# Ledger of designs, part 25: VHH binders against THO complex subunit 6 (THO6)

Target 1, 367 residues: THO complex subunit 6 (THO6), of Arabidopsis thaliana (Mouse-ear cress) (q8l4m1)
Amino acid sequence: MYGDATNWNEDEYRESILKEREIETRTVFRTAWAPPARISNPDAFVVASSDGTLAFHSLNSLVSQSASFGYSKGQDVMVAEPERVVRAHEGPAYDVKFYGEDEDALLLSCGDDGRVRGWKWREFAESDVSLHLKENHLKPLLELINPQHKGPWGALSPMPEINAMSVDPQSGSVFTAAGDSCAYCWDVESGKIKMTFKGHSDYLHTVVSRSSASQILTGSEDGTARIWDCKTGKCVKVIGSQDKKSRLRVSSMALDGSESWLVCGQGKNLALWNLPASECVQTIPIPAHVQDVMFDEKQILTVGAEPLLRRFDLNGALLSQIHCAPCSVFSISLHPAGVVAVGGYGGIVDVISQFGSHLCTFRSSSL
Below, E stands for the ipSAE of ESMFold2; O stands for the ipSAE of OpenDDE; V2 stands for 0.75 times the mean of E and O plus 0.25 times the DockQ between their complexes.

## First folded at step 7 (VHH; framework vhh_7n9e_1)

Design a59 (from a43 with S31R; at its last look DockQ between E and O 0.80; V2 from the best seeds 0.00; counts 0 for: pae E 3.9 > 2)
Fold by OpenDDE, look of step 7:
Structure a59 (fold): chain B 367 residues (1-367), chain A 119 residues (1-119)
Amino acid sequence: as target 1 above (367 residues)
Amino acid sequence: DVQLVESGGGLVQAGGSLRLSCAASGFTFSRYAMYWGRQAPGKGREWVSGISYSGSSTAYASSVKGRFTISRDNAKNTLYLQMNNLKPEDTALYYCARWLSGRYEFDYWGQGTQVTVSS
């Protein structure tokens, strides 16, 4: 029966295709687990996406939904509706962090629009926001705006994007890595810049706070990492190849719990540094470009332009490879219970147990 | 080598419209903010409009705000300037320039395209 194509609306079809493509091309840039709170929904995490949204999910809810849909291996990724969605940024949201450890923690996000926005997490967690996909216009409590500079002929620089954040609650600071090759220290209380870190020759991909030493470390497209003194604003050390031609971008960085070890994602390599010794102790080749890295105690976790979560020991030995749902993974986040969330291309988040089992795989629904 | 080639200029009557293009080559276009500038006869260079690397942010000089629209196609390595409601005062050599982040400078600019608006 050749279905009557007479009611075919080409415009609707086009729109549907565009929407589908948009959904398919959405990318999760960062996930963050919420701090443990006596909140009704334990084990919540936030998803920052390329569409500028922050989506809030509960692991319990996701697991329950997954179980109900009977998704067998190989079926379409479940589309999960978030508990709450906020349009946080114009353009992509690149990073999300929690500032604080208790119920009064701030949810911070940064993005392409050159802004850091902060919300009180409690307000998000407690809001019975009825599933109405209405853009919850929750006004941010904190808004930090990157500085614009005057150039030649009176031109205003573009608003530099913020590619990454690091928080230091002890000092009351948020650090940002920006597209103008500068890092900034922000006072959370006043919302003002306390310090500017200038010296990189290209835009920054990552920043990490070393609170114990009153330092930050930055990674740049220029192929170097820099260590900065937060008090003086001066660069203490440049880490990386002295050969400009061989410099690969530092795309990601992480400190271990002792803040003595640094791992850098640099192209298709992980570089492990002992900071006190100022020595690169290990270089670990990775088959794909590294996009995110972190420590899990004495182990290094990394993800990148491949559908794998890799775990290494400090000697560079591969401990495990776990298949991930995203074909390209941009974010890893570790829950205190040992569960890892990975997010990446396609708007897909994969929650993986410490044993490598998939607890939940889903595509976060967007606004 | 970095190249910026402007096109689309010409003679137009006041109130008319023109669309300028700047073809970029020799660098990763999508990584740089791009600007339009202009130089009128007997005057110094002035900026006209800027656009961020992604196109998410745009800026305009006060003199052109509401009349000009800057855009870019990163896939085509092309910068655009839609100029509407042109005025004789808009007569100038228009050039595109690459913004160098961190230095707050223009490191490359094109040869320019002449826009002449007749009264």
Scores: ipSAE 0.574, ipTM 0.826, lowest interface PAE 0.9, mean pLDDT 90
Fold by ESMFold2, look of step 7:
Structure a59 (fold): chain B 367 residues (1-367), chain A 119 residues (1-119)
Amino acid sequence: as target 1 above (367 residues)
Amino acid sequence: DVQLVESGGGLVQAGGSLRLSCAASGFTFSRYAMYWGRQAPGKGREWVSGISYSGSSTAYASSVKGRFTISRDNAKNTLYLQMNNLKPEDTALYYCARWLSGRYEFDYWGQGTQVTVSS
């Protein structure tokens, strides 16, 4: 209207600029698809970020927001509003897993504060109360706290971070890979440690469950992967180089559905192992450091310190290579329908269809 | 070669403050938890404070809790100890040390920097 005073608020403008810069400096460490269930927000996934938040997004809402997004404000990537957000950790949230597969599933997270926290997924996903402004009021149902260790001079260790989780609802267990060089088996009902897996000489990056053999596998900065008997806690097998001169961290690992094939991300290589044969049957060179791997049936998906999602067969042949929006990618998650979410540097998540097309690209708002 | 170089010590009156620094080289600083320890004349070493590799977790000996603050700057490969309200019993040679997580022990420390608190 003519003659009206402007409604500009300098303090609100300055706050919006500062928030935008904070979002752009974040990293997504893990995405996870929620179990498909008949709930109000199907095809949901969760984003765990370096600011310690978990953000719940609906794919349909993301696609709708993406379709209406314009770049007229000079932004490279839209900032998406999550359906729910919670501050789960002091410091980065490194991993997210679902414990269970239906409405009674727990949403579990772990992070730099040495804790695993869990919520009922139904309460998190189906609450009619916005969590954007009340994230500190949604208390976790489950809290697991890493042990501290005694050292020389009377020292106590800092709380060891938890870098990765694996779940086994059949045994009522959660496994953690920790920065104290140990993995732990936790009883979910009691919250107590059932087993400690000690033997690595440096911190752990990853843990996977091999339920068919009552085993877990761990990957470490010490250059090895180890297989552990869950009943005894003893190391059954050491995989990889123990050469002190050329140790390469095992940053990520995955088992195929048969639990016979293991892929390890190690430096700029994928190492493919056949576990029954105890043999490394293939090494696939990667131009950048590998940061996550997974199996899609008998195919290997990988991401790393580059803006690419690569897919290989078991013979090491490149099947596809898709450009991703994050310039460094830390997480792959696969929906049963073949949709892939990747997340990484800049707080960016890229959702890719089963045919390789980009469904949406966004930065998750965590406030 | 791993090298840890402490600085910032000196003579200070009781109730005063000092800030110690530890410059690290020869290893990837951001991948290690770091500690400050001290050794008073005629005594063995004791721990003072520790900090996780990211800086998000800290720990303090009871004798310094509330007076000392540990911090780190991983971009500058530097560990710090802010010491406030110093007491004569804080007089010691202060060392920074690298924590070896797989063995729960310190594997390197510097020559130290002397802190002397006068009455």
Scores: ipSAE 0.151, ipTM 0.592, lowest interface PAE 3.9, mean pLDDT 83
ESMFold2 (binder alone), look of step 7: mean pLDDT 84; pTM 0.855

## First folded at step 8 (VHH; framework vhh_7n9e_1)

Design a60 (from a54 with S57R; at its last look DockQ between E and O 0.79; V2 from the best seeds 0.46)
Fold by OpenDDE, look of step 8:
Structure a60 (fold): chain B 367 residues (1-367), chain A 119 residues (1-119)
Amino acid sequence: as target 1 above (367 residues)
Amino acid sequence: DVQLVESGGGLVQAGGSLRLSCAASGFTFSRYAMYWGRQAPGKGREWVSGISYSGSRTYYASSVKGRFTISRDNAKNTLYLQMNNLKPEDTALYYCARWLSGDYEFDYWGQGTQVTVSS
């Protein structure tokens, strides 16, 4: 039945195409598993996306939905509605972290707007099902705003974006890596900057807290990582090539559980460092640009500009390669049970079991 | 080598419009905030407008707010300034400038394009 082409609304068609493109170009930048709470929905995680939203999903709900609709694991992408969604930022949300380990944890996010926003996780998670499709105007409990500085010609500096966060609940601190090449230590209670870490020559991609040593580590576009003393604000060590020509951006970093080992994503390489020895122990070549890295006990997990989750041992041997649904992956998050969530291009999240099987693959729906 | 080349300036009557362009080369354009500045005869340089690296945020001087619109095309490595409702006070040499991250300074700027608004 050749539908009557006479009623073709070009404007509607155009809008539909634009909407489709928007959906297709949406990117998950970070996922974070919720702390184990006695809350009714075990195994929940939050998704931060390029549209500035935070979406809360329940793994159980997702798995149930996937099973009910007969989606084949790993091939078909189910569109999943979040349990709750909030517009957290103007522009992309780049990172999401939980501050605390129990039901009273704060959900923190940062983004392109140069803000950290925080919500009580309990309030975020318990919100009335009736608000599923409506922009929830849940007001943040915490709001941190990066400083602007006066520049030449009377201009104000742009609001520096916050590209990454790290938390240290023991010290009551949130650390941010910003577009102005500085890292900041924020006091969570007062909402004020406690310390500024200055020394990088380009914007920061990543920050990790080494609580046991009262340090933070930062990775920069300038091709270096720096170790900072949190008490003095001084740089203790510069890691990386001092040669400008050979500098590869430090795009991601992770510490192991002992906080003795550091892995850095640098272009198409992983660099493994023993921090006590201040030595690079191993360099692992990767076929694609690294976008995120983490430790799983004594193993290194990495994702990047390829649809693969790679696992390495500390000797740099490849242990496994698992195909993942996003063609470009920006985030790895590990559940204590060994389940891994990866998120990336297309708004796609792939949840992979500790055995390498796909538990759920879905596209998080946007507002 | 970093290059910024402004174009689109000219003579316009009060109330008229102009669109300035700045072609950028020699660096990753999408990684830097960009600004427009201007210098009127006998006056110092003043900032006019700024835009973040992604284009998500824009900034305007009070004197041009509501009349000027800054934008960028990162795929084309080009910065734009749409100037509407131009006034004689807007007569100046207009510069595009790259904001250096971390140092809160402009490290590169073009030769400028002349905008003249007649009464």
Scores: ipSAE 0.292, ipTM 0.700, lowest interface PAE 1.4, mean pLDDT 88
Fold by ESMFold2, look of step 8:
Structure a60 (fold): chain B 367 residues (1-367), chain A 119 residues (1-119)
Amino acid sequence: as target 1 above (367 residues)
Amino acid sequence: DVQLVESGGGLVQAGGSLRLSCAASGFTFSRYAMYWGRQAPGKGREWVSGISYSGSRTYYASSVKGRFTISRDNAKNTLYLQMNNLKPEDTALYYCARWLSGDYEFDYWGQGTQVTVSS
């Protein structure tokens, strides 16, 4: 047809405004660096957010664009288009892990819908589909679905959410921290539950596997962390108190590489444990509620309900404090080269070099 | 103290509609899944409908599926049950109940509101 030209579309404009509002109200709950094995997008990471999506981003592309937005607070951050995005969950996606370290690695996610979903990372990352595809039909290779529990009056429980995962490829297992106060060990090959860890009195925030001792550790809203024997499913140690006056959630936990050191985030404190000695050797006060913690060798990285990434040694000395773009930070992820990605409120991800400089800051785009 | 106060019951003809409300206080409402249950004359309690803490997931007993709709308003700490196409078999005392995930039970419920469906 000739002569039909429009230069403005009211519906297109309205949709653009609605999408901008949705992006700005999102939260990034987890970032994860992809395995550095032979893949088409080295130095890539995945962002899991409150809209239930997983978004794959390339660091190289993000760094080349970052100069146009500046790193000053109060400035609009760039909205980055992902290399690939999938709607993995109904409701928020809370955690992402890679199961395996090479080209056969699985990308695993969990969320509010009580499911773990998994894709072969090579197939997820290496695709001939367009980046801005509105409908993505990539089906998961793996799907684990939490049990619903029988209750009184013939009721079934709501589907328990899955707040965190830990992987143990050596035993073929994935561990989940669930909203029904249980942790579960799943056999990846069969998709069946191998073990249920019951004893907490409120939902779980975090789970960490300790392969050297055939144990897992869980942190709960009930104010305790627990250590469990994977062979028997029995709790072997309870850390913390269920007393109402001291009942602060255990929001995050991490083991160092030796699996001898445990750090727990609880309220406005880090508690550092030496597990062979069964001793809490240090309690480090933090000005804001702790939301994630990890080890970098023998140093502790932490983020929380403030725009700061803090680093401590095992003696509790503050080694560095770096301002982050999200005003509340839920996730730390560390690349082997020392680059750190943090993500949080506003859908904002901030990528920080091994030397503390900001490489880029962006809002992850939605599906 | 935890309190759950049901309201909105009454007498209605078969085929009619009622909306039940449950006002919650004394706890963080948005942390808990909530259920409606009922007890018909001469029978034990049975569940009717459930809703997740965020309201994103809803559950229905087969006897009410398609006729009843559960919802919640976390800003107002209120749980609702819209009951349409009511049948005489729906006559019961209706309870609002809080789900306790650790023990897989209801740990609190209200006094109930009577629903009576005639002819």
Scores: ipSAE 0.414, ipTM 0.804, lowest interface PAE 2.0, mean pLDDT 84
ESMFold2 (binder alone), look of step 8: mean pLDDT 84; pTM 0.854

Design a61 (from a51 with S30D S57R R98K; at its last look DockQ between E and O 0.86; V2 from the best seeds 0.00; counts 0 for: pae O 6.8 > 2)
Fold by OpenDDE, look of step 8:
Structure a61 (fold): chain B 367 residues (1-367), chain A 119 residues (1-119)
Amino acid sequence: as target 1 above (367 residues)
Amino acid sequence: DVQLVESGGGLVQAGGSLRLSCAASGFTFDRYAMYWGRQAPGKGREWVSGISYSGSRTYYASSVKGRFTISRDNAKNTLYLQMNNLKPEDTALYYCAKWLSGRYEFDYWGQGTQVTVSS
């Protein structure tokens, strides 16, 4: 029955298509597992997305929903409603971290608007505000704003975006990697900048804290990583090619638990560094551009511009390749139990067990 | 070589509208913030509007806020400035400029396009 074309509303159709595109183009940039708190949902994580939202999800809830609706693991993408969602940023939210390990932890996010915002995790997770897909206006407890710089003609620079964060609760610090090529150390208590790290020639993609050595490491679009002393603000070492023509952006970095090993994502390569020896010990070619990297004990996990989670040993041998639901993956997060969450294009999150099985695959619903 | 080529300027009556375009080449356009500036006769250069690399953030001088809209098409490597409710005080040579992150400067600007608003 060819429906009566006479009632065709072109505007409604257009809006529907635009909405569909918006949903399809949404990207998860970061996921973070919640700290093990006596909170009612020990297996929860937060999702930061391109629409500026932070979404809180419970793994148990997701698994239950998936089972109830008969979604096949890894093939079908369930649309999941978050337990809580907040519009954290104007523009994309690029990173999310927990500051603290207990019930009093802060949920921190940063984004394109050049802001760090923080919430009490407990309040964020427990608030009874009925998520009827309405924007929850939970006011942040912490707000850090990047400095604007005076440019020519008296103009202020755009607010530099914050592309990544690292936390050091021992020193009471949050570190940010910004679009103005600088890293900043923030005092969490005062909300003030304690130190500025200047030296990169292009914007920063990533920052990691090496607390044991009072250092931070930064990765930049300029193709270099830098090691900084947090006390003096001075660059201790530049890591990367000295040849400008061959410089690949450092898009991601991770330290192992001992903070002795560094892995860098550089284009289609992983570079493994022994920091005490100040030596690159291994370069691992990857078929696709690397977008995130982390350590799982003595293994390197990586994702990128392909629907794969790769595991390597420290010798660079491929241990496993696991297909993941996002076609392009931007985030890896590891639960203490060995479960991995990967997030990426399409607003899709794939939760993978320590054995490589898919526990849950879903698309986080947008506001 | 980096090139910025402005177009869309002209003569317009007060209260009228113009849309300026800036075609960019020779660099990765979607990685850089872009600005519009202007220089009126006998005056120094002033910035008018700025837009972040992704287009998610926009900035405006107080004198043009609410009247001008900056936008960009990264697929076309083009910067735009929609100018509405133009005033004689808006008469100037309008420049497109590339912001160089980390150096706090404009590293490239175009030749400019003339905008003249008659009373």
Scores: ipSAE 0.016, ipTM 0.383, lowest interface PAE 6.8, mean pLDDT 87
Fold by ESMFold2, look of step 8:
Structure a61 (fold): chain B 367 residues (1-367), chain A 119 residues (1-119)
Amino acid sequence: as target 1 above (367 residues)
Amino acid sequence: DVQLVESGGGLVQAGGSLRLSCAASGFTFDRYAMYWGRQAPGKGREWVSGISYSGSRTYYASSVKGRFTISRDNAKNTLYLQMNNLKPEDTALYYCAKWLSGRYEFDYWGQGTQVTVSS
C-alpha cells in the first residue's frame, strides 16, 4: 500500500514544470555560422539567447541524432545540449558576429548589459576544460563597454544596450548599434572608440558596414535609416520618415555583395534601394512584421513574426517560402554551402538544407 | 497623452517601510527606462533610483542603496519603489520619470506622492 505515489515530491514536480516553462520562454535572437574550417562542410554555429548565453552547436552531431531532432509540423521540439556554452551577458544576448576568417577569428557577442565580449573562436570551440566542468571558465579576450551619460537630477543614464554589431576586420573595426541612439566604431586592437555616430532620435536596431565606401548604415526606432561617413562621423543621407503617424521602425538591413543594393525591413515591408542611384526601386509587402533580412547573391531572404522563411528576387517576386519551426523568427544565417539556420521564439533553431529540406530542429539548451 | 500617476505615499515613523507605485499610460512602457526622483522642501530635485526597460538592470543613489528596491511590472505598466528603513531625510515629494535615451533626459514626470518620515 505504501509506495512512490504516496511519497511523490511536490517540489520536484514544480521544479520540472518551471524548468520546462523557462526553456519554452527563451528566445534565440541570433544564430551565426562559424568561419569556414579547412573543410568546407557546414558544422559549427553559435546561438545567442535571451538568457544571455552563447551556445555552440555542431550540425554533424545534431544530424547524427536526427530521429530525435527531426522537424515535422505539429510535433514537439526536442532540447539539444550544446557542445559549449558561456554566459556572455547579464540579460539578453542580441547579436553574434565572427571577426576574422582564420584561426585567429574572434567570436563576438553583444547584449542588454551594454557590452561587447569576444573570445578566440578556436579556444572556445576546442576547450576541454569548459566542456569537462560544464562551467563558464573561459574569460573574454575583448570587452567593450558602452559609456553611461550624465542626466538630470544627478542621474546616470541606464547602461545603453547594444542591439547589433557589424564587423570590418580589414579596418580593424567593430560597429555597434546602441540604445542611446548612437552607433560607435571601436578599434578592436585598442578596445577604444574611434568614432561616434550621433543623429538618430531613438534607439538603433541594426547597423551594416559598407566598407567599399567607408560608410556604415544604421536603422532606428525613429523610423529612419541613416548612411554615415566613417572618416568624419557625419550623416550623409537619411532614408525614411520621422513623421509620428507614418514612421516605420527600421528593424533590419542588409547589403548585397557589391554593396550597391540595400534591403530594409520596415514594419510589414521590405524596401529595396539602389544606393548609387539613391532610389527606392521596390517595396515588397510582407504579411507579418519583418525581423531579419539578408542577401543571397541577388536574392532576398527574410523572416519575421510568422513561421516562414521567404525568398524574393530584386523585382519582388516570391521565389519560395519554407515553413519554419519557430512561430516568430528573429534570425537568418546563411552558410556559403547554402545551408540556412533560423532561430526565434521558444529557443527553437531550425536548420534547412540548400534544397529546402529540414536537417534538424531543436530547442537550444543553456546554463 | 503621457500620464504618470504616483501613489502610496504617506506619513511613517523612522525605521518604517512604504511602497510607492507609478501607473503609466500614453506610451509603450516596456520600451523606456524609468526612474524615481524626489524633492525635499526647499531643495532641488535629485534622482533616487532607475530601472532599465526590461527590468534586468537597477540603479540606486548612494543615499538609498540597500534600503530601497525599484521594480517594474511591464504587463501592468506599473513602476514600484519599496522603501525600507526610512529616515527623516527621506521626507520628500517622490515622482516617477520617463527616460528619453536619445536625449539623455527625462521628457515627462508625474505630479508626485508625498512621503513624510517622522522621528
Scores: ipSAE 0.286, ipTM 0.729, lowest interface PAE 2.7, mean pLDDT 84
ESMFold2 (binder alone), look of step 8: mean pLDDT 83; pTM 0.847

